# Designs tried in a protein design chat: VH-VL binders against o27280. Part 251

Target 1, 266 residues: o27280
Amino acid sequence: MDSMNVPEVLEIKRIVEESESVKTFIFSWDFRREVRPGQFVMVWDFRDEKPMSVSLIDPVRSEIGISIRRVGEFTDRVHGLSEGDLLGIRGPYGRGFELMGRDILLVGGGIGMAPLAALADEATARGMRVDALVAARTADELLFLDRLEAAGVNISTCTDDGSCGFKGFAHERLLTLEENHDMAAVCGPEPMMFQVMRILDERDVPAQLSLERYMKCAVGICGQCCLDDTGFRVCAEGPVFWSQELSRVREFGRYRRDPAGRRVPW
Key: E = the ipSAE of ESMFold2; O = the ipSAE of OpenDDE; V2 = 0.75 times the mean of E and O plus 0.25 times the DockQ between their complexes.

## First folded at step 10 (VH-VL)

Design J44 (framework fv_marstacimab; at its last look DockQ between E and O 0.88; V2 from the best seeds 0.00; counts 0 for: pae E 2.7 > 2)
Fold by OpenDDE, look of step 10:
Structure J44 (fold): chain C 266 residues (1-266), chain A 119 residues (1-119), chain B 112 residues (1-112)
Amino acid sequence: as target 1 above (266 residues)
Amino acid sequence: EVQLLESGGGLVQPGGSLRLSCAASGFTFSSYYMSWVRQAPGKGLEWVSYISKSGGYTYYADSVKGRFTISRDNSKNTLYLQMNSLRAEDTAVYYCARVEDWDYGMDVWGQGTMVTVSS
Amino acid sequence: QSVLTQPPSVSGAPGQRVTISCTGSSSNIGDDYDVHWYQQLPGTAPKLLIYGNSNRPSGVPDRFSGSKSGTSASLAITGLQAEDEADYYCQSYDKSLRGSWVFGGGTKLTVL
């Protein structure tokens, strides 16, 4: 077995409280092992294993960050951990984002901002102009605002309840923006991503979108994360896809498959 | 040694089709954007098409849009250009070139393959 | 009619300094897109000469330099040599064409 497929037991160096439901876990990282924004790792708590996006890539401090939203039993256990505790990290896996152009639009919803925050860091470091539309249900669920601002990102916020920024959904806010960027990166609830992609396609803006599907092996063998029609494996050909690719994916924005392989509507 | 080698050029009648290939060696092919640039005899350089690292995104000059298709097979380190509905004005030397990043310029070029469209 | 405008020809004597201009617009060079320069010797494929407005790839002599200001870019060649006789092309990107890659019309440099 490839060394990349063996979990490395790492110590949690720091824990950042991003919101009530989201924590970022910081680990030391050997950057001889490349990691790109948009890639994911398999997090192993010695009982179960789940895919998680990399939200921080810091070559200066030799650290990576993984942001995890508390949503179930596995994440409940992980959220109960403290600095100094151990986790198994396997990866990174998948296709990350590609940067194109001089200006980029980031559209993120909820925990979807995790990989986009890492992308923002890379883009700004390269001297790109970065605009970010950060969406959440409520103001207290908006993620990484201070971090993005510190990086020089131009931020627009959107909340379902209007508690911060534009009242409404991300795609609605996007319709009010006149500027067309060289490229867009999108991550969040799939219904949001679907609507955003349609708008961007209409505007002829190249877009990359990060999908979430049930993953088991993370190495393209088990097929649990296959997308209908195309046979794309989210863990291998994704999780980042170009809009041109997703236009061929029937299930995108419409349904997903559960661990049993059944169609589940969004 | 970093190298790009074009093939598939030749003589074709108007309305015909031709498929060009570009074999890459000496570098990690999947880490680069790839492009086709053509040059008509005695004329300047004209960008034709580029394709993203993964192949998931393609873009074309208006002059070839709808007729040409750029693709790549990263497992074979090969770039392709399917040219359909060829016209006399498509006559040119076709170069493949790599781009490390979208805005970094084309740093490696092949020697080109000649495509002649004539009745 | 190229999106980027270059003089069709320039000439200079050995040892002299010559400049080649590349004039664009607000939708390309003027919109903070980088300019790259290529050298094409007779009967050969183009070679990247300058990237990112002013950077030289490995192997390119320092007598070649690039600059950008406003909606225009310039390639300067100092200490002109006989082997510099070639065609030179500027290249950038145009937002009005949705990120199309665009070349200048090319400049033929003759060394007298």
Scores: ipSAE 0.902, ipTM 0.948, lowest interface PAE 0.5, mean pLDDT 95
Fold by ESMFold2, look of step 10:
Formats: structure tokens, C-alpha cells, sequence
Structure J44 (fold): chain C 266 residues (1-266), chain A 119 residues (1-119), chain B 112 residues (1-112)
């Protein structure tokens, strides 16, 4: 068992406003607790605790960054915090991304770019050629573009409203991209990930996809993050799964479960 | 000390099956890609299969695809190769090999286990 | 057939320099995939000799060196010694064989 069950209370060192709805909270971090792109942390605001993406892993400055989209009461409270305020952090948890080959494709929708930004940093540091397809509803919601450009990533954008790049969905843009990648990493709305996975499977491109499910314990005990048919625990065997693994999961792209266990269509 | 130890080789009839094991010790097994490589008597090295760190992705040489299955049990630090529908050309020493990430070469090898397919 | 082509044999006298070539294509070495080299002494398992084109693992002497240019790689052995008599294999990743690690056919080095 992981002994990271108790949150460590950490001071918010810096806040980066990534968009109107997304902020990155930066903390000092002791890298004896190793963090890998695609792993998650549980963020505790002293009332509730939610899983959040790690978007920055900087062992040189001993910092991590956690990107949080404002979507409800918990994230509203966290977005109201300032530098110097406190949050509890426990983790990291879960399985991160594995790198393969020299040519990697990243496909990120909205906040899903957060773990992919961390992966892009690792991939470019290893000398890989990185293409990123960054998707959002509008241009103002495209995340991490300057950071990705500075890292040498080749960026394609798409927006639902056409305000930047291709007008349409990520999978539609993907159909027009070259079929030369050794692997892909995908994170975003699950319907998007399902469509992207289908295209990548047809191209015989190995893909890793990061799933989001309701989590309580984050250490594999409570069963709240289990996937139908397989018994995979998203917090333990995931959140990152290979496309070969997800082909066994009937619920992927079709539905999710709410905290009460009810099926909810995507 | 880092070690890989293959077992399960032997004599088998054409069309038969055999399961190889590779016991790993001295390192964090789940942090590494693993591979099987074979060498027919008096011949060169032939890559057979690899498996991702989690076991979630597998890939095979065309010569064994559909007949061989690579797997791993990270809780027991063991790599497997299930070989079905064996043919004479599968006769070889089978090596287990470790790779940190696929980019770093095969840095640790076992001593091999012999598989002989003959009637 | 081997995707990576090596001469079947090379030879040299003690103290001399020997090179072993590894010729690939635009789908492997020519697409900037790394080349690794392995030494296999008689009756033993292969051992990693050079990784990432030119890097030596700890314990490999400086007289072994690797290089890569275009679609080809080369292993050089200077100050040839009797114990260098072995088989040598190059290895790379081939994109056209999707997910494949590929070995060269091997080169038997004889020390005269």
C-alpha cells in the first residue's frame, strides 16, 4: 500500500492564470516523491478533496504545478485563493504515460492538455519529435500554447467555433494530419478520446489515453474508480491506459458513473 | 544485483506448446520494458516480442504473430512467453532482456533457455 | 531478411583498428533512430556494448566507439585484443515494422 494517504499542507507559491477558467497553482515539492506525467494528486481545500492534473514537473526548481478548471463549488473556492494560501496535497497516484519511439502525437482537449504539457516537456528533453493537437471550444481556452512552442513542439489547433485553427472537433482535424507517429497520448473529454482512439487504431498507432472517473481513496481500496467489465481501478491500474487495454472496456466513450454509481451518458 | 533467469525450455513436438518464464530480481521490474530475443543454433539474434512496463501493450515479430503471447506479472516480477503451434524454425535459445525505455538498448540479458522443436 | 545489414565477418591483427558497419534505411537509422551495439562472446548471452549511437556503458573500455551517419552506423574497435573475438550485432527501431526492435545479421570478428 501507498503511505501517501494523508495530505501534506503546502503553501501556494505562484498562481498562473492560463485562461479565464483555468489556473495553475505552483508548489514547492520534494522530488523524493517522484512524479510522472499522467499521474494525479488529490487536492484538499479543508472541506473536500478532488483529483487534479499535474501540468508542471520541475525538479530543477523543486516545483510542481497543478492545473485546475473552475467548474463547481470546490474549484470556485480554490480559484479564490491567493499566493501564500494553503492547500492539502496527497499523492502522486496512478500510472503515468510511457514514452515510445521518436515521433509522438499529443491530442488534448481543454484541461486535458495539462498532463500532456508535462509529457511534452519530458518527450522534448529526450529528443523526441513532438506534434500536439490542442483543442478547445474557443481560442481563449487553448491551453499551454506558448509553453509548448518554447519547448519546440509542433502545434496544430482546433476550436469548436473556429476562432483559432481548424473549425471543428479534434478527431476531424486528426484525419488530415500525417500518419507517421510512433505513439500517441490523448487526454480530454471522453467522447473526443473515443473518436481519436478509433482513428489511431486504424492507423496502427499505439495510444495511451488518460481517463477521469470519480475517486475517493485514490489508493485502490474503495472501488469507486472501477471500470465496468474489467475491474480496472482508474486510480491504481490507470488513469493512463493503453488503447489495447481500453478495447476491453465497454463503458469507454459510452457512459460514466456519478458518485451514486448511476450510469450517465457522456 | 540485477538478474534475469529464464526457464521452461525443452523438447517439444511440432504443433505443440511451451511456456517460458523469466524471473527478475534486483531492480524495480514494473519500471522497464521487457523483451524476448531468440537465437537459432549457429545463427544471429532475432527479436521476438516486447511488452510495455504495465503489460498493457504488446508487439510481435511477424514470424511469431498469432502463435506467441508475451505477458508479465509485475506483482511477481516475472515475464512470460506462451508459444503455441510450434514449428521447427522456432528451435532456438530464448533470451529475456530488459530495456529501461525502448531508447536505451537491451541492457540486461538472461542466460537463455533452449527450446527444441522436433519429432 | 535483416533490415540492418552487417558484413558477415571482419578480421584484424592484435593492436589494429577494425570497423563493423551497420547499414539501414530511411525507416530506421535514416529517420534518426538510435543504434545500439551488442557483443556476444562464444557461449554467452549478448552484452550491451554501445547505446544511443556512441555511449559506452560503465565498464566498456574507450577502445570501443560508435558513430552514425545518414542511414548507416559504425562500431570501431582500436587496439584490438584477443578477447575481442566475438559476434557483434547492431540494433535499431524500424518505423515501417511498427513497434519493432530489429537486429543486424551479426558480424563475426576474428583476431588473427
Amino acid sequence: as target 1 above (266 residues)
Amino acid sequence: EVQLLESGGGLVQPGGSLRLSCAASGFTFSSYYMSWVRQAPGKGLEWVSYISKSGGYTYYADSVKGRFTISRDNSKNTLYLQMNSLRAEDTAVYYCARVEDWDYGMDVWGQGTMVTVSS
Amino acid sequence: QSVLTQPPSVSGAPGQRVTISCTGSSSNIGDDYDVHWYQQLPGTAPKLLIYGNSNRPSGVPDRFSGSKSGTSASLAITGLQAEDEADYYCQSYDKSLRGSWVFGGGTKLTVL
Scores: ipSAE 0.510, ipTM 0.791, lowest interface PAE 2.7, mean pLDDT 88
ESMFold2 (binder alone), look of step 10: mean pLDDT 92; pTM 0.948

Design M115 (framework fv_cemiplimab; at its last look DockQ between E and O 0.01; V2 from the best seeds 0.00; counts 0 for: pae O 9.0 > 2, placed apart)
Fold by OpenDDE, look of step 10:
Structure M115 (fold): chain C 266 residues (1-266), chain A 118 residues (1-118), chain B 107 residues (1-107)
Amino acid sequence: as target 1 above (266 residues)
Amino acid sequence: EVQLLESGGVLVQPGGSLRLSCAASGFTFSDYGMTWVRQAPGKGLEWVSGISGSGEWTYFADSVKGRFTISRDNSKNTLYLQMNSLKGEDTAVYYCTRGDYSWPFDYWGQGTLVTVSS
Amino acid sequence: DIQMTQSPSSLSASVGDSITITCRASQSISNYLNWYQQKPGKAPNLLIYAASTLQSGVPSRFSGSGSGTDFTLTIRTLQPEDFATYYCQQSLSTPYTFGPGTVVDFR
């Protein structure tokens, strides 16, 4: 497999504080190695390794950005790093988003906005019209608003507590929007994505959704990220899936496998 | 019959504000995106702003972004353009037109003249 | 932004003539191209949308063709009421942009 790479040790060029819990780590990148929005990399802090979405792709500055949410021991360590510190990066891996049509709807929840922000940059650069529904629990957790605005993205926000935009969940906000798009890209909590997908399907809007599963190898060998019944490997056939593909995945929106392979309800 | 009627165009000083209105009839107003297009005297057409049928999505030309606001009241079948910090280059006939997104500008009002001059 | 150009900027023709106006986009816009006619002191009227679809009520002597970056408006058997300014407009992405216009006047 050509995607089986050893980690490249890279220096953190700069760190962007996106929110209280999210930082974007910027690295110099050789773009002879192509990377697409929706793909992920394995981040290695020389103790543990975790998959992370690419949130910034900047060929002009020869940089990529990886946005990481602080959620556990690994991410706590990473968030403690400073500019100039080193991380191991291997990848990119997985299937990224495909762009089609003239306009696109992005629906993102929390850190799910990371790959969508990269997609937004590409879409706008290609001359597409981009509308984004950005969701979070609170206003302070809304990600990439200034960046999206600067790129010309039309933004609609929703928060669980109503502190910014629509009060409610992303799918509830989507129900209030009557406009259809040529396609949609969705990333966030799986229950959110499940509801959003249903709405989009009813509206006959083609949709791509980025899934999150426990990944060990990232190269389609270990099977830890396999989806039940289909045999889809999130790291190989995904993490981006079309809604038609996910319609065949019974576990989608219902449960996932933990590191021990047991079913864990959402 | 589809009808669009603009109003509000007057002479204003630079830095001033003005709100234009467009009254729509003859169709289900909320089903269509609406757009403002302007034409400076003796010049071509320039897209200014658009708003989706529900009003959830708004779009602006860079030349007016941050200064203009577009809105609609679907209960009144009315489109609005709030223009702030007006400049001389904003002088134009402003047309209200049905259409945005994937819908062409298939109906136009007769336009209302906005003149920005000291 | 997508830049639109037209050729020629003006042309003179006679009643009964067939004329062609060209529109070009700075990048591919697929078939997201509309044509408008405008007479002095009047609002524009939609002629053709989606590059080649004739708007209802528009005479069949008007036709549009093209895809990608190059588009053409053709008026066959020019009538007295056809003397006007014609604009192309891309509807792919905001900001929507118009061509500079082509003036069709009497020879």
Scores: ipSAE 0.012, ipTM 0.497, lowest interface PAE 9.0, mean pLDDT 92
Fold by ESMFold2, look of step 10:
Structure M115 (fold): chain C 266 residues (1-266), chain A 118 residues (1-118), chain B 107 residues (1-107)
Amino acid sequence: as target 1 above (266 residues)
Amino acid sequence: EVQLLESGGVLVQPGGSLRLSCAASGFTFSDYGMTWVRQAPGKGLEWVSGISGSGEWTYFADSVKGRFTISRDNSKNTLYLQMNSLKGEDTAVYYCTRGDYSWPFDYWGQGTLVTVSS
Amino acid sequence: DIQMTQSPSSLSASVGDSITITCRASQSISNYLNWYQQKPGKAPNLLIYAASTLQSGVPSRFSGSGSGTDFTLTIRTLQPEDFATYYCQQSLSTPYTFGPGTVVDFR
């Protein structure tokens, strides 16, 4: 495989507990390897390797942060690590978000706020007005609120159970927000992203949505991250897609595939 | 060809319990959320409950919350509605439909009649 | 909860007529509105979703329009099989409420 990158072994410099189930792992990073919001890295714990979105891009401190939700064996093991422990990192990979105009809407569900937090930092640094709709099932699962506030982001919250902010789904809350955006960036549970895309399309708001699929090589040669019907490779043509590109994808919002190629419902 | 077939509707006493089933065929059942909609005799349609494809998410109308439970067995392509503490106002034809969340209900079964009376 | 109303509650028409049914939501629902047809003794059928998109297999004489709170279903050149009850339904938020129905009867 002459086109694949190899992991660089890096020391965990700092761990931030974002919630009961989400931690951000911070590494020193040589920014000769450019990183953009929406790109991902492959995180290797010396047993398994998983794609993770970059949530912090700090060229001034020469640091990146990778936010990981505990959801299975790999993430359980990574959550058990301490500062000073080692992880392998390869990348960055994929197409990140593009910024346009002066007014951006971010819509994030759960851990999907991670790449959007990085984008919010870039957008505010460019002088854009940033609105963020932060969604979760419960108040305790709303991520990055303090960080977004400190960056000057105008935050709206939405919880399924109503424990914080608007009670209901993200797309319900979106309908009650002002329609004064030049673009939107969306990341979260794929059913949420589908309904958010539907509303943004009705508003003629250009939208970019970040998808997640199973990956092996991350450079587009193994075919494991392909989307049905289109052949789009999430690791190469994505993970960030324009809404126009996703209108051609049958599986979007419906299902995904596991490593064995079996359909798995959302 | 998508087909949905409800069963289990019967006459039951107030306060009683009943479980409805809906057998699905002609599509990949686990890819789709499912919904129960009811219609009292001579009346309009009322949304009752929905469930996601994985079964992880369930939704209920306030009128049935706490009394009804929705479930599915994806290995048997079957949707269920467990109805407890039945009241006269629960008398209706119960339809299973394909769709949940904000999706339209694109396929419907022929319904099963539940009668609650003493 | 979002309340849905329909007008008229019933109407009489002849084959070949064009008819219009209106539906109103108590708050904006964007285009999260669906239309269903139900014949006596039968289950409903989806006609239109997203306010104006025809479901596969639905004849082009059916059309839907509207956004926000006011919506219409139009049937042009009414056919014998179109005599039925028509329901609108909002699909934005739970409970996914239906309108009370409009009965279209043969004159």
Scores: ipSAE 0.360, ipTM 0.735, lowest interface PAE 4.1, mean pLDDT 88
ESMFold2 (binder alone), look of step 10: mean pLDDT 92; pTM 0.939

Design M116 (framework fv_cemiplimab; at its last look DockQ between E and O 0.01; V2 from the best seeds 0.00; counts 0 for: pae O 9.8 > 2, placed apart)
Fold by OpenDDE, look of step 10:
Structure M116 (fold): chain C 266 residues (1-266), chain A 118 residues (1-118), chain B 107 residues (1-107)
Amino acid sequence: as target 1 above (266 residues)
Amino acid sequence: EVQLLESGGVLVQPGGSLRLSCAASGFTFSDYGMTWVRQAPGKGLEWVSGISGSGEWIYFADSVKGRFTISRDNSKNTLYLQMNSLKGEDTAVYYCTRGDYSWPFDYWGQGTLVTVSS
Amino acid sequence: DIQMTQSPSSLSASVGDSITITCRASQSISNYLNWYQQKPGKAPNLLIYAASTLQSGVPSRFSGSGSGTDFTLTIRTLQPEDFATYYCQQSYSTPYTFGPGTVVDFR
């Protein structure tokens, strides 16, 4: 418990190339320290620290995986690392996904598929039927398809350019699907999640959505990830929220706060 | 009245291929998931494959995964089962049935016999 | 996969009797349990779905109960046309699985 707030220096066991811009870093993990799909860790490269979703939870191999998209200086440095190199891992933190029912729909966009992939593994292990709508800008950015397929997940793909599956956005594809599920888990660009949530609500499908906000402490102290009007802290009460909770969050799908606390539209 | 009529069941050799069809009538075909269930002679029922109303979601039993494909043509109110690499253990009466997800198998066809033998 | 079992595998009864068939799942399936009746040379017919809901057109002498892992089908005042094989089936998760069946024949 005390180790949760102190980065543990771990060796990169192996690196999986998921796409041109996404790598999964795999670490040995002591599962006496519980980790759930939807939770995140703070990754420390001894210069900076960033929150990252856990994308692989493997109790059999005693491993976890963290998928990181190359988007800036920090991630550039991390992507330059090799197997055997060291990173600091602090966590896990936050509220993860809850599984209920027998049929689950996963809707993921881009790197948002990271926590959903972990959830898919758990759901399939429990014998649930898992349908996944995997979205990306282009075919080469679709993540975890082989992994999901191997797990028995039924996959539907959509791409902005139509290079794979449905041509269009995730919510547009969802509108063409008439089947309902017991619950849904959603993660991706917030505008996507906003649209998807609305559709699911109209269909009376319980939904959980994983939000992304600027995080500094990850322990609910600094308030940098606090959502307007509610006081919800993404790092503490989230990052996974039920749709009913997010319905109370005015900024959801509309804007976020930058590190200076300014409103930044999506 | 809901009606399901299977066709295509014949004698084939091991390793052969066969496509079954199921003609549906009496209901809005695209609104319902469809399922294939088979029954070996003198044996119980075995779920084989399912497909959602839109055709987007497809499911298979492990025993047929990679060998069988399921599809539907909603414009023709027809369900299909493409069976490749057939084995002796695939010998069975194949039933077309309405139902998927939480919907039980509430209507069944008469079945069509597939015999795989050398 | 979810394994389904039935008890007994067969039973003999007389017209007018009340009989009970048991179905068990290897894990909880909530109420996603269906019962089917099949006569020789015929396709199965749905009797009960959602563990206890009577299918339209099915006589009221048929009833189902249970939740989780244990389920029962009861036929009250057995009629001549009720002698058949009965199957339970879980619709909780794929692959959907059937029980091995229970044969109800004449005493």
Scores: ipSAE 0.006, ipTM 0.493, lowest interface PAE 9.8, mean pLDDT 92
Fold by ESMFold2, look of step 10:
Structure M116 (fold): chain C 266 residues (1-266), chain A 118 residues (1-118), chain B 107 residues (1-107)
Amino acid sequence: as target 1 above (266 residues)
Amino acid sequence: EVQLLESGGVLVQPGGSLRLSCAASGFTFSDYGMTWVRQAPGKGLEWVSGISGSGEWIYFADSVKGRFTISRDNSKNTLYLQMNSLKGEDTAVYYCTRGDYSWPFDYWGQGTLVTVSS
Amino acid sequence: DIQMTQSPSSLSASVGDSITITCRASQSISNYLNWYQQKPGKAPNLLIYAASTLQSGVPSRFSGSGSGTDFTLTIRTLQPEDFATYYCQQSYSTPYTFGPGTVVDFR
């Protein structure tokens, strides 16, 4: 028995076009390998391998969905695939979101809504009241709105350009929302999450935030996903962290590291 | 030691344009966000605009949105403020500061005076 | 926008006095409050951040306190170089607003 995971080659069952730049790839999945919202998988296109968030977890249909934003050569190649084509998947990895209480706030920016959409499905299935603040640069980039509405989620939107909902940043909209939640889950661009966490901490709302860092092994061995001064490994102790854990992380909201270990600011 | 040196402040007519520069030294410029703060003669301080270390995250006061742009050239350790459609109320000393959403404004330049008068 | 007010708008004091300046935010900003000193004809300089943490090189006679909406800057044993204008500034959310300033004059 080898401690490392080998990718399983799976057939793309369905492709959902979420926006002009985001597609969800749906696969049959054996749920003896449990998947929790907030966990990630490594997607292999037979040339390169990248971490991607799970956006759909459906044990009844035996399906898992992975939402991928087109941003470079790897994701361009994956977006060019069709139903019936093959991808390698290993995982899931990492610590997922933990639900508590009866009222949850989701705050998502761009593709960060992917793991939150999966969480919303679980929260509504538990009978929780779910409010979601969905943020993007423009109206056309707001993700999962119809799916969230169909699930009974109360949606607030904000866009940088004001084309839909509140004009401004997610943290600015959050200041105008009611303070009546038992917990929050946050995922999106790290500068957004830093500023949102500040507000949630002031309001004493327990918050869990999902970080993204460069990964190679995804199992906690190579050290590429480690956070300065704490030694937290995003692939093992995260990607979902409590706000109290992140308050001790100097780099959160300020910088990350590239594959060579060099500091890269946000 | 940290040094910030603003330049480019001059007299300009209403509706005109002007670009301010801030030369930075004594620290790793790209590691820090930067901010412009202005002060009208005899008045208090007003936050104008901020930019993250990478230049990707940019913020503006409502009074200047759509008229001003902020940028940085990390290879030259220089911060810029492009001011268009200038109004009389834009008359101020413009300060370059080190800091953004993640840092307090801990170092300031000497300021450069912009006067908007017909 | 988060509005910041300061009290008093001005005060007169002598070398050796202890003075207190109050800053109030229009909503809770936790401890995300900074204090700046500005001398005539000069740029501001940071005195205190996070409500109570002294910036490096700032004399211990300066102290800050408060959280939420109400904040205080205290200067014990005022020195000749302390006659200046003092500004509070919230760093909680954009736009990062300043208070209107408090002028501390020699009497």
Scores: ipSAE 0.412, ipTM 0.769, lowest interface PAE 3.7, mean pLDDT 90
ESMFold2 (binder alone), look of step 10: mean pLDDT 92; pTM 0.939

